# Designs tried in a protein design chat: VH-VL binders against Large ribosomal subunit protein uL10m (mRpL10). Part 31

Target 1, 224 residues: Large ribosomal subunit protein uL10m (mRpL10), of Drosophila melanogaster (Fruit fly) (q9vpl3)
Amino acid sequence: RGKINIQRPKAPHYERARVVAVTQPKYPELPKAKSCFKTRAERTQQQQENPYNEIIAREVRNWLDHSRLVAFFHLSSITADDIFRVRVQLHKQNLHLKSYGSKIIEQAVKNTRYEAIVPLFHSNHCIVFSPDPEKTAALLRIVRRVPQMVLLGGIVEETMLSRNQLVAYAQMPGLHAVQAQLVQTLSQAPGHLIQQLQAHQNSFVQVLDVHAKNQMNEETPKST

## First folded at step 1 (VH-VL)

Design i53 (framework fv_imvotamab_arm2)
Fold by ESMFold2-Fast, scan of step 1:
Structure i53 (fold): chain C 224 residues (1-224), chain A 118 residues (1-118), chain B 112 residues (1-112)
Amino acid sequence: as target 1 above (224 residues)
Amino acid sequence: EVQLVQSGAEVKKPGESLKISCKGSGYSFTRYWIGWVRQMPGKGLEWMGIIYPGDSKTRYSPSFQGQVTISADKSITTAYLQWSSLKASDTAMYYCARFGSTYYFDYWGQGTLVTVSS
Amino acid sequence: DIVMTQTPLSSPVTLGQPASISCRSSQSLVHSDGNTYLSWLQQRPGQPPRLLIYKISNRFSGVPDRFSGSGAGTDFTLKISRVEAEDVGVYYCMQATHFPYTFGGGTKVEIK
């Protein structure tokens, strides 16, 4: 099968936009009845249909396989307007903010090298994808202004990195060969990477649990 | 190579129970739906229902809801179509076929002939 | 339920001549995603159905180029440019745009 070689840019901006569109993963949508009232039984059966989950899981796999930078975040309560503004700012840097249900992520990464990331998605989360690992610094600069997004870790050049390793990577921009060497060096900590990623997740769960218990204890019962 | 292999022909009496099978191979069984299609003697095709083996979620044609049960066992990559009590009107050829991510039936089993008579 | 009407019921044709089968739906098969989930199946005597064409006009793997599909909205056509002996059988259209999924009544292609 031959490759498509795009060699006719009229301007760098237009060529970049076209490349982004071409490289973006596509998936088919589930066929649904056009504006028609359905019986309760038909609606119940449609709600149980699972091809949608497989299609979205395929989309997630494509993003993971074709992104050289993937960053995982814990996401606390944020308005739709605020997250939209963040998404626009990230998109200007070729950074794509996505949110997927935990079951879909588990389905996408099951039996793959990425299965170890599943524990990160047991709480409210979002993921940022990019084909360009040099944008790690720009990503961290943008999210520094968004207290609702807390970095948990990520994947750079197919290598899992902890929060601290991603921060270190962001501080050393350079040629791709140098970046690959840096990623290899940062990831050489046998037995600790997954524990570091899980520790960040567990620390957040503990903080949320304490807060929830305090809120519950301050709650005034409305009676029996 | 994608294959769907169905169980052999069945001859039953009205009121008897029956469970026929469809074994998939050559693809990720838990990532595609399996559908069942009925063809009565000398007549056309009727969609009965589909199942997603990954979580056993089913969706039935209204005409077949309550008439049959569709199930799957992902450990042996096999889907099933079952009747609790057969009727003479259930006499037909039954096909299984792969469906889901493609939005069409792409690969078909060889069919299972079910004959229900006194 | 979406009714799928096929014409003709039977199409006797001379070997090497073209054959044309029509399929009409009771309402538009255009999905909100812009795709039309209309497929064509062939069933040879004593054999299971075989996918020929999906999404109106896309040939499935291994299907000869003498088979072509066309149409839009509610009117669809399957054409065989030159009928061969192995093309004898019943042809069905199927829609998966609307629940429940439905098949056409079938068109029997026979050699004269």
Scores: ipSAE 0.000, ipTM 0.398, lowest interface PAE 18.1, mean pLDDT 75

Design o1 (framework fv_ontamalimab)
Fold by ESMFold2-Fast, scan of step 1:
Structure o1 (fold): chain C 224 residues (1-224), chain A 120 residues (1-120), chain B 112 residues (1-112)
Amino acid sequence: as target 1 above (224 residues)
Amino acid sequence: QVQLVQSGAEVKKPGASVKVSCKASGYTFTSYGINWVRQAPGQGLEWMGWISAYNGNTNYAQKVQGRVTMTADTSTSTAYMDLRSLRSDDTAVYYCARDLWFGEYYFDYWGQGTTVTVSS
Amino acid sequence: DIVMTQTPLSLSVTPGQPASISCKSSQSLLHSDGKTYLYWYLQKPGQPPQLLIYEVSNRFSGVPDRFSGSGSGTDFTLKISRVEAEDVGIYYCMQSIQLPLTFGQGTKVEIK
């Protein structure tokens, strides 16, 4: 005898909110006396910006800055029940599934080292955050049973990795030190920093294109 | 030591239903899923479905969809498989087997099996 | 459904000689996470199946080192370097890359 809503108890949602509130970094608000005086043009641009969007963008920046594992997914049509089941499975592994609008993502990463990820979010997407990079293998195993979520790439220890590089990272069991060295090795490409960023951008864009084409044409046998 | 102990043999007539139990011990029941696999006499293994002991989510094989219900009782660490509208081709040994509740489907420990015979 | 095909279906071995069992899948068992979801089980007479090998080549706890698994993509092999009396039974391969989980038809190993 199971309860109809066993997969949707309020306790898991409350627990997630509590954990986020406790672990979220706190930034002091600027005192009025120390606020920079802005030009008329800057004030006009700032006033046109939605204050709610800036609050959410700040939340996204906090997740990016304080997560050692960030994975980007294309998200196709999925029911509320199915996404809830996925969130429960991920939460047990300290993996946090979040969805934000593309404009919020762009606002969050503007003028940061992560600005290169913006093209990944021009379609339906979701992001999984975790403070623990060892959970990459657990993440990929959970997501393999969710055809609506397609891995695009990620960030591990502040290093941008393509889909294949993230998969390679997940395959290697080992100590945190060994995994960190592996991330540095996998992320390195012959040549300059700009070439590494371009390679990662091109890999992500190519994965998105291949996924879009395969999603339109591919027929996968399913067990209801 | 991990153990899965199943209920005793059953003899049923066509059209009846059978409920097989699988009692788990030696591990945290809610951290793992339970799969059901059957084996007809002299034949191979056939997967029937899976249940999460954590949240009760199930996934059933197409061939038994609509005739099978899997449940788990966390207070007794016991999983159940209820198969309805029995046919002679349901005659088999039914096994329960443990896997990870979050989608890692391979069976590290198995129950001893329950023989279900469907005869007229 | 993924179809798993084992060869041979039966194998009679002189004690101490090697044995080899093949398993072929109708589609690749390599997932995007880099792991190959292929498993080997042994069912001894009158007993439930027991796990021998997980993820192609990893021996489960307590499994003797005379057992080894290899392969990639769609082609897999289980080898027993020296068959002993306690190795008699039916061997099954299984895939878990997608539902429903599917097994090979089984390979009966017996002593001459």
Scores: ipSAE 0.000, ipTM 0.406, lowest interface PAE 16.9, mean pLDDT 76
Fold by OpenDDE, second read of step 2:
Order: structure tokens, then sequence, then C-alpha cells
Structure o1 (fold): chain C 224 residues (1-224), chain A 120 residues (1-120), chain B 112 residues (1-112)
């Protein structure tokens, strides 16, 4: 009795096949959870057909030009709801989460100082913009709760930073604190310089006084 | 209080250059951009360009591209607009205006304006 | 470039009466972020422009409540519920959805 190959059932008789075809419940295609992020194919098609690509590219340039903090993230399998939650949290901190197509990014940064970022946008990605570099720590704190967002790198004050460098930057005391320390240190320097300058002057005056006294002693005629 | 104070009126000959200054006070200069807008006599407003006071990035309107240079001195909180090869149609009141970052490209504060007259 | 068209170009209004100014854009000013990048300015005689309305309907700080903005997409309206003498000047709409920034022609509001 031949083992019924369950994996390759023999094609049913023509009549049975017709009945089965008609009686197969057409399960409504589960609404493909429209990933908030259009598939690469959909994005590419939309980008080709969208007369507004140039407008979007200009927008990207504007964000880059006005941002003091830019962070690049890879997005793994993330739901639209999760993205929305993150967006809201970031927005509360004046952090702006944006996503653009790779072609748009390429167009936006072509012949600009930002051209080096193009390789970061070959996969699903998002960008976080901020006017305040001090928000780096807040950004990292928020993103740490979202394992689907992987930090790739960023730009802080016009400097490209690796992931590790961004983390290090976030741990640094605020720029203002460092500046204050620097100013304090620098303010102490003039005092030392003045002391050194005065010391030299005082020494010179002493030498001159000694010289003057010696000359006066030589001019005193030994009254023989 | 936020203030933008511009330099005084200028009279120039065709082909000359003019440099208008805009001194900002009452806010962190590097946290905003500066735009330049001009208005010819009896005409509307024309955007000329913007500069980031933070990084010095600029974007100029095509009409003035090649003839205009915008700069920002962070030490003095002063923005400058240099317009070269002046023509009669450059006669206008020139305004500096502060913009907000991150898509909020509206002008919340304006300078008093600088009249530039180009006459032979 | 986005063309901004204002109508009317001139308006004479009796004090206490309402005024309405229309602004049309050649392209939609609705951005994908959900914001509409339309602004209204007033230039009083001999003064620089001043911001009245940002993002279609938001009054700037210090702007009286008699000013209101409305509209969507490409059609926008500025309304003054009761025109006062201090409201005399030229009103401009502006778009900032893309560079270059462009203004309407201006609407001159005068008192009868």
Amino acid sequence: as target 1 above (224 residues)
Amino acid sequence: QVQLVQSGAEVKKPGASVKVSCKASGYTFTSYGINWVRQAPGQGLEWMGWISAYNGNTNYAQKVQGRVTMTADTSTSTAYMDLRSLRSDDTAVYYCARDLWFGEYYFDYWGQGTTVTVSS
Amino acid sequence: DIVMTQTPLSLSVTPGQPASISCKSSQSLLHSDGKTYLYWYLQKPGQPPQLLIYEVSNRFSGVPDRFSGSGSGTDFTLKISRVEAEDVGIYYCMQSIQLPLTFGQGTKVEIK
C-alpha cells in the first residue's frame, strides 16, 4: 500500500479539481499590515512617478542644514504603531523622526558636504533631526527602548560621528559646562602671566638698584 | 527682547557693491537663521536667501545667485548681506528676518530695513 | 517656483466692518508631516512686515483675536472680523513648503 505522499498529492480528477477550485474558501487576503514603510519596490515606484521628488529633496537639505544633531538609524522589522510611539516620544524632546527614500537622499545630498551619508541609506532607515546637540543623550535614551532602531551614526555640529562616538558624546558633560570650565581655566592664566611679568620687572629694578648703589660707593673718594 | 538692527541707508552707483549688516540681540544668535528679503519701491516682498547662523550654510534665490554673499559673525551676532554688480532694479528696502529651524521657515522678527538706492 | 496669488489687491473697508483676503497657491502647501506651510504678514506703513498667522490658522503672539486664518491645500483666507485703524497696511501671504520662499503680491487694506 504506497505511502500517500502528503507533500505532493496526486492531481485530483478533472471534475474533482473543478469542484475543489469552486469550493475552496477564498480567504480574504489578510490585510497585509501595510508597513508604514512602503516596501522598497513601492517606494522606488512612487519615487519615479512623483514629480515632487525635488521638493522632498530640498526638504531633506533644509533639515540637514538646520540641524545640529542628525542621527541615522537602521530599521529592522518594526510596526507602524511602534514607529508612531517613538515619533511621539522624540517629538516631546524636540527630536524629529523622518524617513526618506534612498533616491531622494541621494538627490538631496548630491554635490554637498553630506554626500558621505549615502551609503547608510541602502536599507530601511530613519533619520532623527534636532537643533540641539545636547539632546543626544535624550535621543539615545529613547532609542534604547526600541530594539528595532539600530544606531548607525550621526552628525553633531557638522562632524560625522560613528555610533560609538555618538554614545561617547552623549556621556560628555554639556558643552556649556565644558566651556565654563575652559573659561575658568583661561581666566586663571592671566594672573600667572601678570605675576611672572611683574617678577621680571621687580628683579630688573632690584638689579638696577644694586648697580646704582655700587656706582655710588665707587664714587665716594677715599678721603686719604 | 529680540531685536534686529540694520545698518543705515546706502546710495551706490551701478556696478558697485553694497554690504548691509544686521545685528541681532535678545536671543541666542546661533540658534536661528537669518533671511534676507527685499522690497522694491511700491512692489511686494522678494526672498533673497538665508544663512544659518550656526554653521554658515547658505541658500540663495536664483535671481541673485552669483551676486550675493551672506555671512554671519557669531562673535558679534551680526549677519551681513553683500550684493555685488548693483543695477537699478536692485533699488529696494532690504530686510533681515529671523527664521525658526526645522520646517518653521517663517519670520517672527524683522529688522527695520535698509534702503539701498542704485543711481547713476 | 510656487506662485502665490492674492485677491483682491486692494480693499477699502469701513471701520468696524469685516475684511477677507484670499491667497491661492499654484501647488499644495500641505506637507507629508501634516503641516500646511502658509503664513500671513502685515506690513504697516513705513514699517517692516510683521507675522500675523503661521501655518494657516495659528495667531502669532500679540496678534489680536479679530484676525483669523483658514484654508487648506491651495486655497487660504485671512479674515479680520472688525477692521480697526491700526490694521491699515499691506497683507502678504507666504509659502515655505519649498525654496525659494515666495510671497503673494500683497493686499492693500485702507480705511474708508
Scores: ipSAE 0.008, ipTM 0.504, lowest interface PAE 9.5, mean pLDDT 83

Design o10 (framework fv_ontamalimab)
Fold by ESMFold2-Fast, scan of step 1:
Structure o10 (fold): chain C 224 residues (1-224), chain A 119 residues (1-119), chain B 112 residues (1-112)
Amino acid sequence: as target 1 above (224 residues)
Amino acid sequence: QVQLVQSGAEVKKPGASVKVSCKASGYTFTSYGINWVRQAPGQGLEWMGWISAYNGNTNYAQKVQGRVTMTADTSTSTAYMDLRSLRSDDTAVYYCARDLPFWSGYDYWGQGTTVTVSS
Amino acid sequence: DIVMTQTPLSLSVTPGQPASISCKSSQSLLHSDGKTYLYWYLQKPGQPPQLLIYEVSNRFSGVPDRFSGSGSGTDFTLKISRVEAEDVGIYYCMQSIQLPLTFGQGTKVEIK
């Protein structure tokens, strides 16, 4: 298992854009947002290239400033082809899937009200940005078919929401004023939103560890 | 219920300054930016500038750059526009309007503040 | 600056008849995010402007379905299918794709 079966893009230009992007000269565009999926080596190189960390951090701040919807996900093992299909499907709904190293996220959000999200990014992660909070329902419908992406929480109308609060927001009518009122009501709920987001991530990691251990035990060759 | 309430009318002499307030209620003040738009008598709408209630970042229209300062007080959910070195052509109704840090249009407007500059 | 040009500048409409207002921008309002940053506002006499349509074709909360917006790139249209007495006022298009934010010169809609 682990292989994602999602509807492939119907628009030819999405597949063409991918082919063009892959075949074009690899000219470094470090100031621009990078794709959600990043290799360990690529992340390490970005951190070693200290001068570019602030450039990428400014890009993250720009995405945060221009997005009324930001959703945080834990990302399990997924192929480059499968994540590309997810990215294309999200893009059709004006949802932009991005990934950044933890040090870059820390630099982007330090000294802001969002710095508490940093612990969410110490494992594999990705972020979905959108200028349209009404697309939260569309986002959750798409991600429902991608078991490798687990919703941790997000920011709607610059207000930090837990996973359950985002799910509740997505179930509201599409009237902007009604949705804005719901965000205010949800954000006034007592509790530790960041602690809840971190606890959810830790619980999921524990589930993955148990599952992986069970799979390894089942795959162990029988000695007889 | 989202509401923006502005300060009362002002009459000023040329060269004076005016500070207009805009008190927000019915939403999380720091989640939306505030735009300032003016309208001279019998004329159309002219954008003056914008402030983020989240981080205090501002962008001012070039025509008033150097004469205008926009601020936001998160403790009172109030935005301010301070316009200096007033001229007769600054006579207008000044509106505040709620917007986001990115430009989704003006959702809600204040009732307007009439500023008259008489010589 | 992006220049917004409205036509006509004034309309006199019999109650129940349709009205159409055109708005042309000096450059495309389509952003790389796929959205077109064009808005329509109505200002009734003695009142602040009120949002009617956002992002070309989306009606704002509480706006009657007789109002509709359409267009792409640089050419946009606001249509009122059946003009009512409460629709009297000045209509403005606005762009927010780049600073400074700019408005059309306004279209006065009168009944009779």
Scores: ipSAE 0.000, ipTM 0.402, lowest interface PAE 15.9, mean pLDDT 74

Design o11 (from o1 with heavy chain D99E L100S W101F F102Y G103D E104L Y105G Y106W Y109P; framework fv_ontamalimab)
Fold by OpenDDE, second read of step 2:
Structure o11 (fold): chain C 224 residues (1-224), chain A 120 residues (1-120), chain B 112 residues (1-112)
Amino acid sequence: as target 1 above (224 residues)
Amino acid sequence: QVQLVQSGAEVKKPGASVKVSCKASGYTFTSYGINWVRQAPGQGLEWMGWISAYNGNTNYAQKVQGRVTMTADTSTSTAYMDLRSLRSDDTAVYYCARESFYDLGWFDPWGQGTTVTVSS
Amino acid sequence: DIVMTQTPLSLSVTPGQPASISCKSSQSLLHSDGKTYLYWYLQKPGQPPQLLIYEVSNRFSGVPDRFSGSGSGTDFTLKISRVEAEDVGIYYCMQSIQLPLTFGQGTKVEIK
């Protein structure tokens, strides 16, 4: 009878192991008792919170909150002169090119609805802000001439869009009008919204009804 | 603005085919049907058929059954009417007209019309 | 097929005078849903038809109040209280209760 090595229990069957892995309560790590003694590291980190970074972070938040169009770009080997040229072109279109450090961005968007953008800021990046979502097409037109600026994604009307979605958005005439209509529709009474949401279904039913009516009419024997 | 814009005038020989386009704008194309109505010179209106832009279902008038094909391209919001084996009596202005699935029964708006002339 | 018969086929009216067009259907246009599927169109010279009246008596958007529709079942009437120069054209009634959709012969309204 092989000595059950109590120290190395046989790994449970694969299925059981999966169930156990999924059912194991993730106990929140007990908040490490905030030792009253701020570790030197915590003190250093607090001291390194340069009041200046907070100010910049606030600025970034303000831009995000007041912009209807936000586009994120990776900068690949672009010269300061090229950036300046692009900035001027963008500015003529009321597009504001800004560059912030990744840490500042992280601080700015921490615990906000914009937290999802943090992974986009791993290298040299810039952000273009605009109060006008209709300028998306203009933005893309300008940056197409700048191969060093690679579009990563953006936010339009509080919706995060992929690169492809932004491109598609820019090509859609009157999208703002459609969005405005959508917002208007959404702002309308719940009953109206439900009706609109069911519009396709209702349309389908109506088409079927028309078809049914037509079939019934065809089956009515021509009384000769 | 809701609008239907049709293709230009066509001159065809007997036995040929004609394809008329109707481009829709200003509304959700797939939420409506398109009717085709023709009008011979100095004559009244004749319904040719209907297509659903939602699912592509069609219903044709018996007079043109077998010679007409209606299609809808949702990507371009364009309806097409293909009429084959053209005859002199097919000479007419052809109209596309929108019909709501919700408000079945009336046509609005109408295209500007496409004149098709069949002449030997 | 439902036959739509309009009378008269032509009407010459003095500006400011009333006009009346009759449309009769060979079958009732009242559907079980309670709607009557009769429509009136105006085709002005060189233009496509435009909707005037839907479901017998309802004026379409932008249609002047001088236009009115009435009727029930198989008998329908379009009335113009005061004919204006812009009212010149051919008026068509249409049924859509069953396929094929059919139009009346049209009534040509001219100004004297």
Scores: ipSAE 0.000, ipTM 0.461, lowest interface PAE 17.2, mean pLDDT 83
Fold by ESMFold2-Fast, scan of step 1:
Structure o11 (fold): chain C 224 residues (1-224), chain A 120 residues (1-120), chain B 112 residues (1-112)
Amino acid sequence: as target 1 above (224 residues)
Amino acid sequence: QVQLVQSGAEVKKPGASVKVSCKASGYTFTSYGINWVRQAPGQGLEWMGWISAYNGNTNYAQKVQGRVTMTADTSTSTAYMDLRSLRSDDTAVYYCARESFYDLGWFDPWGQGTTVTVSS
Amino acid sequence: DIVMTQTPLSLSVTPGQPASISCKSSQSLLHSDGKTYLYWYLQKPGQPPQLLIYEVSNRFSGVPDRFSGSGSGTDFTLKISRVEAEDVGIYYCMQSIQLPLTFGQGTKVEIK
């Protein structure tokens, strides 16, 4: 058991990357300095000698990849106690409020389909993640009582939505078929300047790379 | 477009050195590692080593350890492989390939390859 | 070093027929993190290699569903359900659990 948590986790397995980074001691590098063979763990440790920012960037990427709802907010001045209470209220609805530095977010989304979100994080910000897109209405209901949090936009079912499009999505009934049609319709709305993301599991840059390579493959003559 | 473009073919005498370049474009160079893989004529693939474009950390295959130096120039987004004391069995096509720190073992994209011929 | 052994070394297949390539490692490729670090690459004539399958059974982006990978521990198989002309080339398995990274000797797939 645990396959549901592994393949469709309640939350992204960001904790795995963090635990690996924290619990992999430097001891193997000292005693194995004279060894010609290195394990996967030793190679991972060498790559994780990169700044702490890269470890946290991996956590951000995991949240983005495993969340069907991602909402971006600007934060005005707010006390630690107030934001903590908001985080608790959101968590009860399977909504996970996270704050990351702008450089960490940029590092996490560089060369991915999420790169379009970078401009949203040039000031004080936070992100809410959830595996359940039907929680968008609950999210907006909670946040409306927190004037310090200003909705900027979001990603629903891998589709980038503006503030107004996300609000419209939240107003739809909780029927999956109707909501799926709305997402498709909203993503094609006139004036949608941030419709840069495709409904693909791979990064946008990676999808473009594969498409370019497939153009070469299409020239292959048919076999006999 | 994400791509790796390598320097042109080289012909060297035994005992000489060769420096192959791999110019990256279309992505953030410092967010990935670069692997070097060679292929002798009519033979299979042989891993040479890896360099992190972020911090310059390297790891080399035992067979070439002591004869190879891998470097990365972040100002030009170019990786280099310098192989010294060349022998006839170093004749091969040398490839560079990108690898994410998060997706170890995923070599994508690859450079077009650089043919290095070592002859008397 | 981990030794990767492929069989057969060459295959001649009629178009539309299946093909199967085996790869055996001298040591287990299963890591304590639960992942198996086995990859399949295809090198088409005159081109650099390209990634087909990662971590035993996952298709890389854009790889057709006629390609499938399976196996565990030390024994792995790449299967092509119906070989097409564009599938011609040399197939390599690779392990990344231990340095140095090592490849199988390659399997040449030809149409005939």
Scores: ipSAE 0.005, ipTM 0.422, lowest interface PAE 10.5, mean pLDDT 76

Design o12 (framework fv_ontamalimab)
Fold by ESMFold2-Fast, scan of step 1:
Structure o12 (fold): chain C 224 residues (1-224), chain A 119 residues (1-119), chain B 112 residues (1-112)
Amino acid sequence: as target 1 above (224 residues)
Amino acid sequence: QVQLVQSGAEVKKPGASVKVSCKASGYTFTSYGINWVRQAPGQGLEWMGWISAYNGNTNYAQKVQGRVTMTADTSTSTAYMDLRSLRSDDTAVYYCARGPIYEWLFDYWGQGTTVTVSS
Amino acid sequence: DIVMTQTPLSLSVTPGQPASISCKSSQSLLHSDGKTYLYWYLQKPGQPPQLLIYEVSNRFSGVPDRFSGSGSGTDFTLKISRVEAEDVGIYYCMQSIQLPLTFGQGTKVEIK
């Protein structure tokens, strides 16, 4: 047990300090005051790290603002090579797989309507963005082959959807406006709506069959 | 000391693909990102996208999304831009440019690669 | 997308005289971090662009002090206090507050 008490230096600040150093020529900072409350190095470190984090958070906000489809996934252990192959497949469908730290996501969505997503990112995660919400079906088809990625939910047309609601949305073929209307309806009453949609699909197939037969028997119209 | 050296000029037919390389030297490659910017003859600058040499994260301009792939090989300190389904309006000088990781500015630029797409 | 508009599109200057280029953005470039994400680049004939000014008013390494940037919000100005022959080229402003990164259409500066 004494071994458990040995503090192992993880040096997470090493990579952070390196990144801070490489941004320094772009954003030079002069000491504002000759105060001993903070050392010059401590003050410079904090200021340089803040610009870096805010730039990444700004990138996340831009992805959220310019994407009509955002899907959130839990990410189990996966090799860099395997995730790269998934990225390539997704990219062919204009689907963009991104990974960001939990604190960056929190900073990006703080004081926005999307702040509710923060709890989804307390574990290992990734996000898929797309300007095209009709690609939801393609996304789910690709991810079905990747057991390490587990769908948690998403945002479609600025509406937050649960996993089941997003799956239901993916099953709907149709016009852009019809799909947007469906998103609003699914958000209001998911259980009964899904059952109703399945019943309508069965009715639609029946109607097509009757219509095909009526093309041959025009003299026997069915009015109701 | 910082230098970005790009591959040579390319002439392609419409529908073909082109892969431009950008070899970095004089700095720690994985501490920076690489941006790609193009310039059509007699026109201004157009941003195409960027890649982080640190973690491979990319972001592409909407006009070329679905047709472009940016990669980085850390063992050779070389970034690549692969542009597919070429059209005549892809005729341009393509520049790679260094920026700090996740920062969107260009402090050092490659010499440029002329890509001509003609039928 | 943020639209960047430069005026004038071309400028002919007698050596030693001042020059001024304006850049206007379609929306504010001031971020919540207090920084304004506007940059100026110079492209000399036959060369790639080079960074002149970052974050509105800061000169990049090696840039002569005759270059100065100013402005806030949506209106920005690049000034050259006394134009020299080596300053000939096309000047571009760029915003980096949001993706995609966008440039002004460029201002060609020539010596009379």
Scores: ipSAE 0.000, ipTM 0.395, lowest interface PAE 19.9, mean pLDDT 75

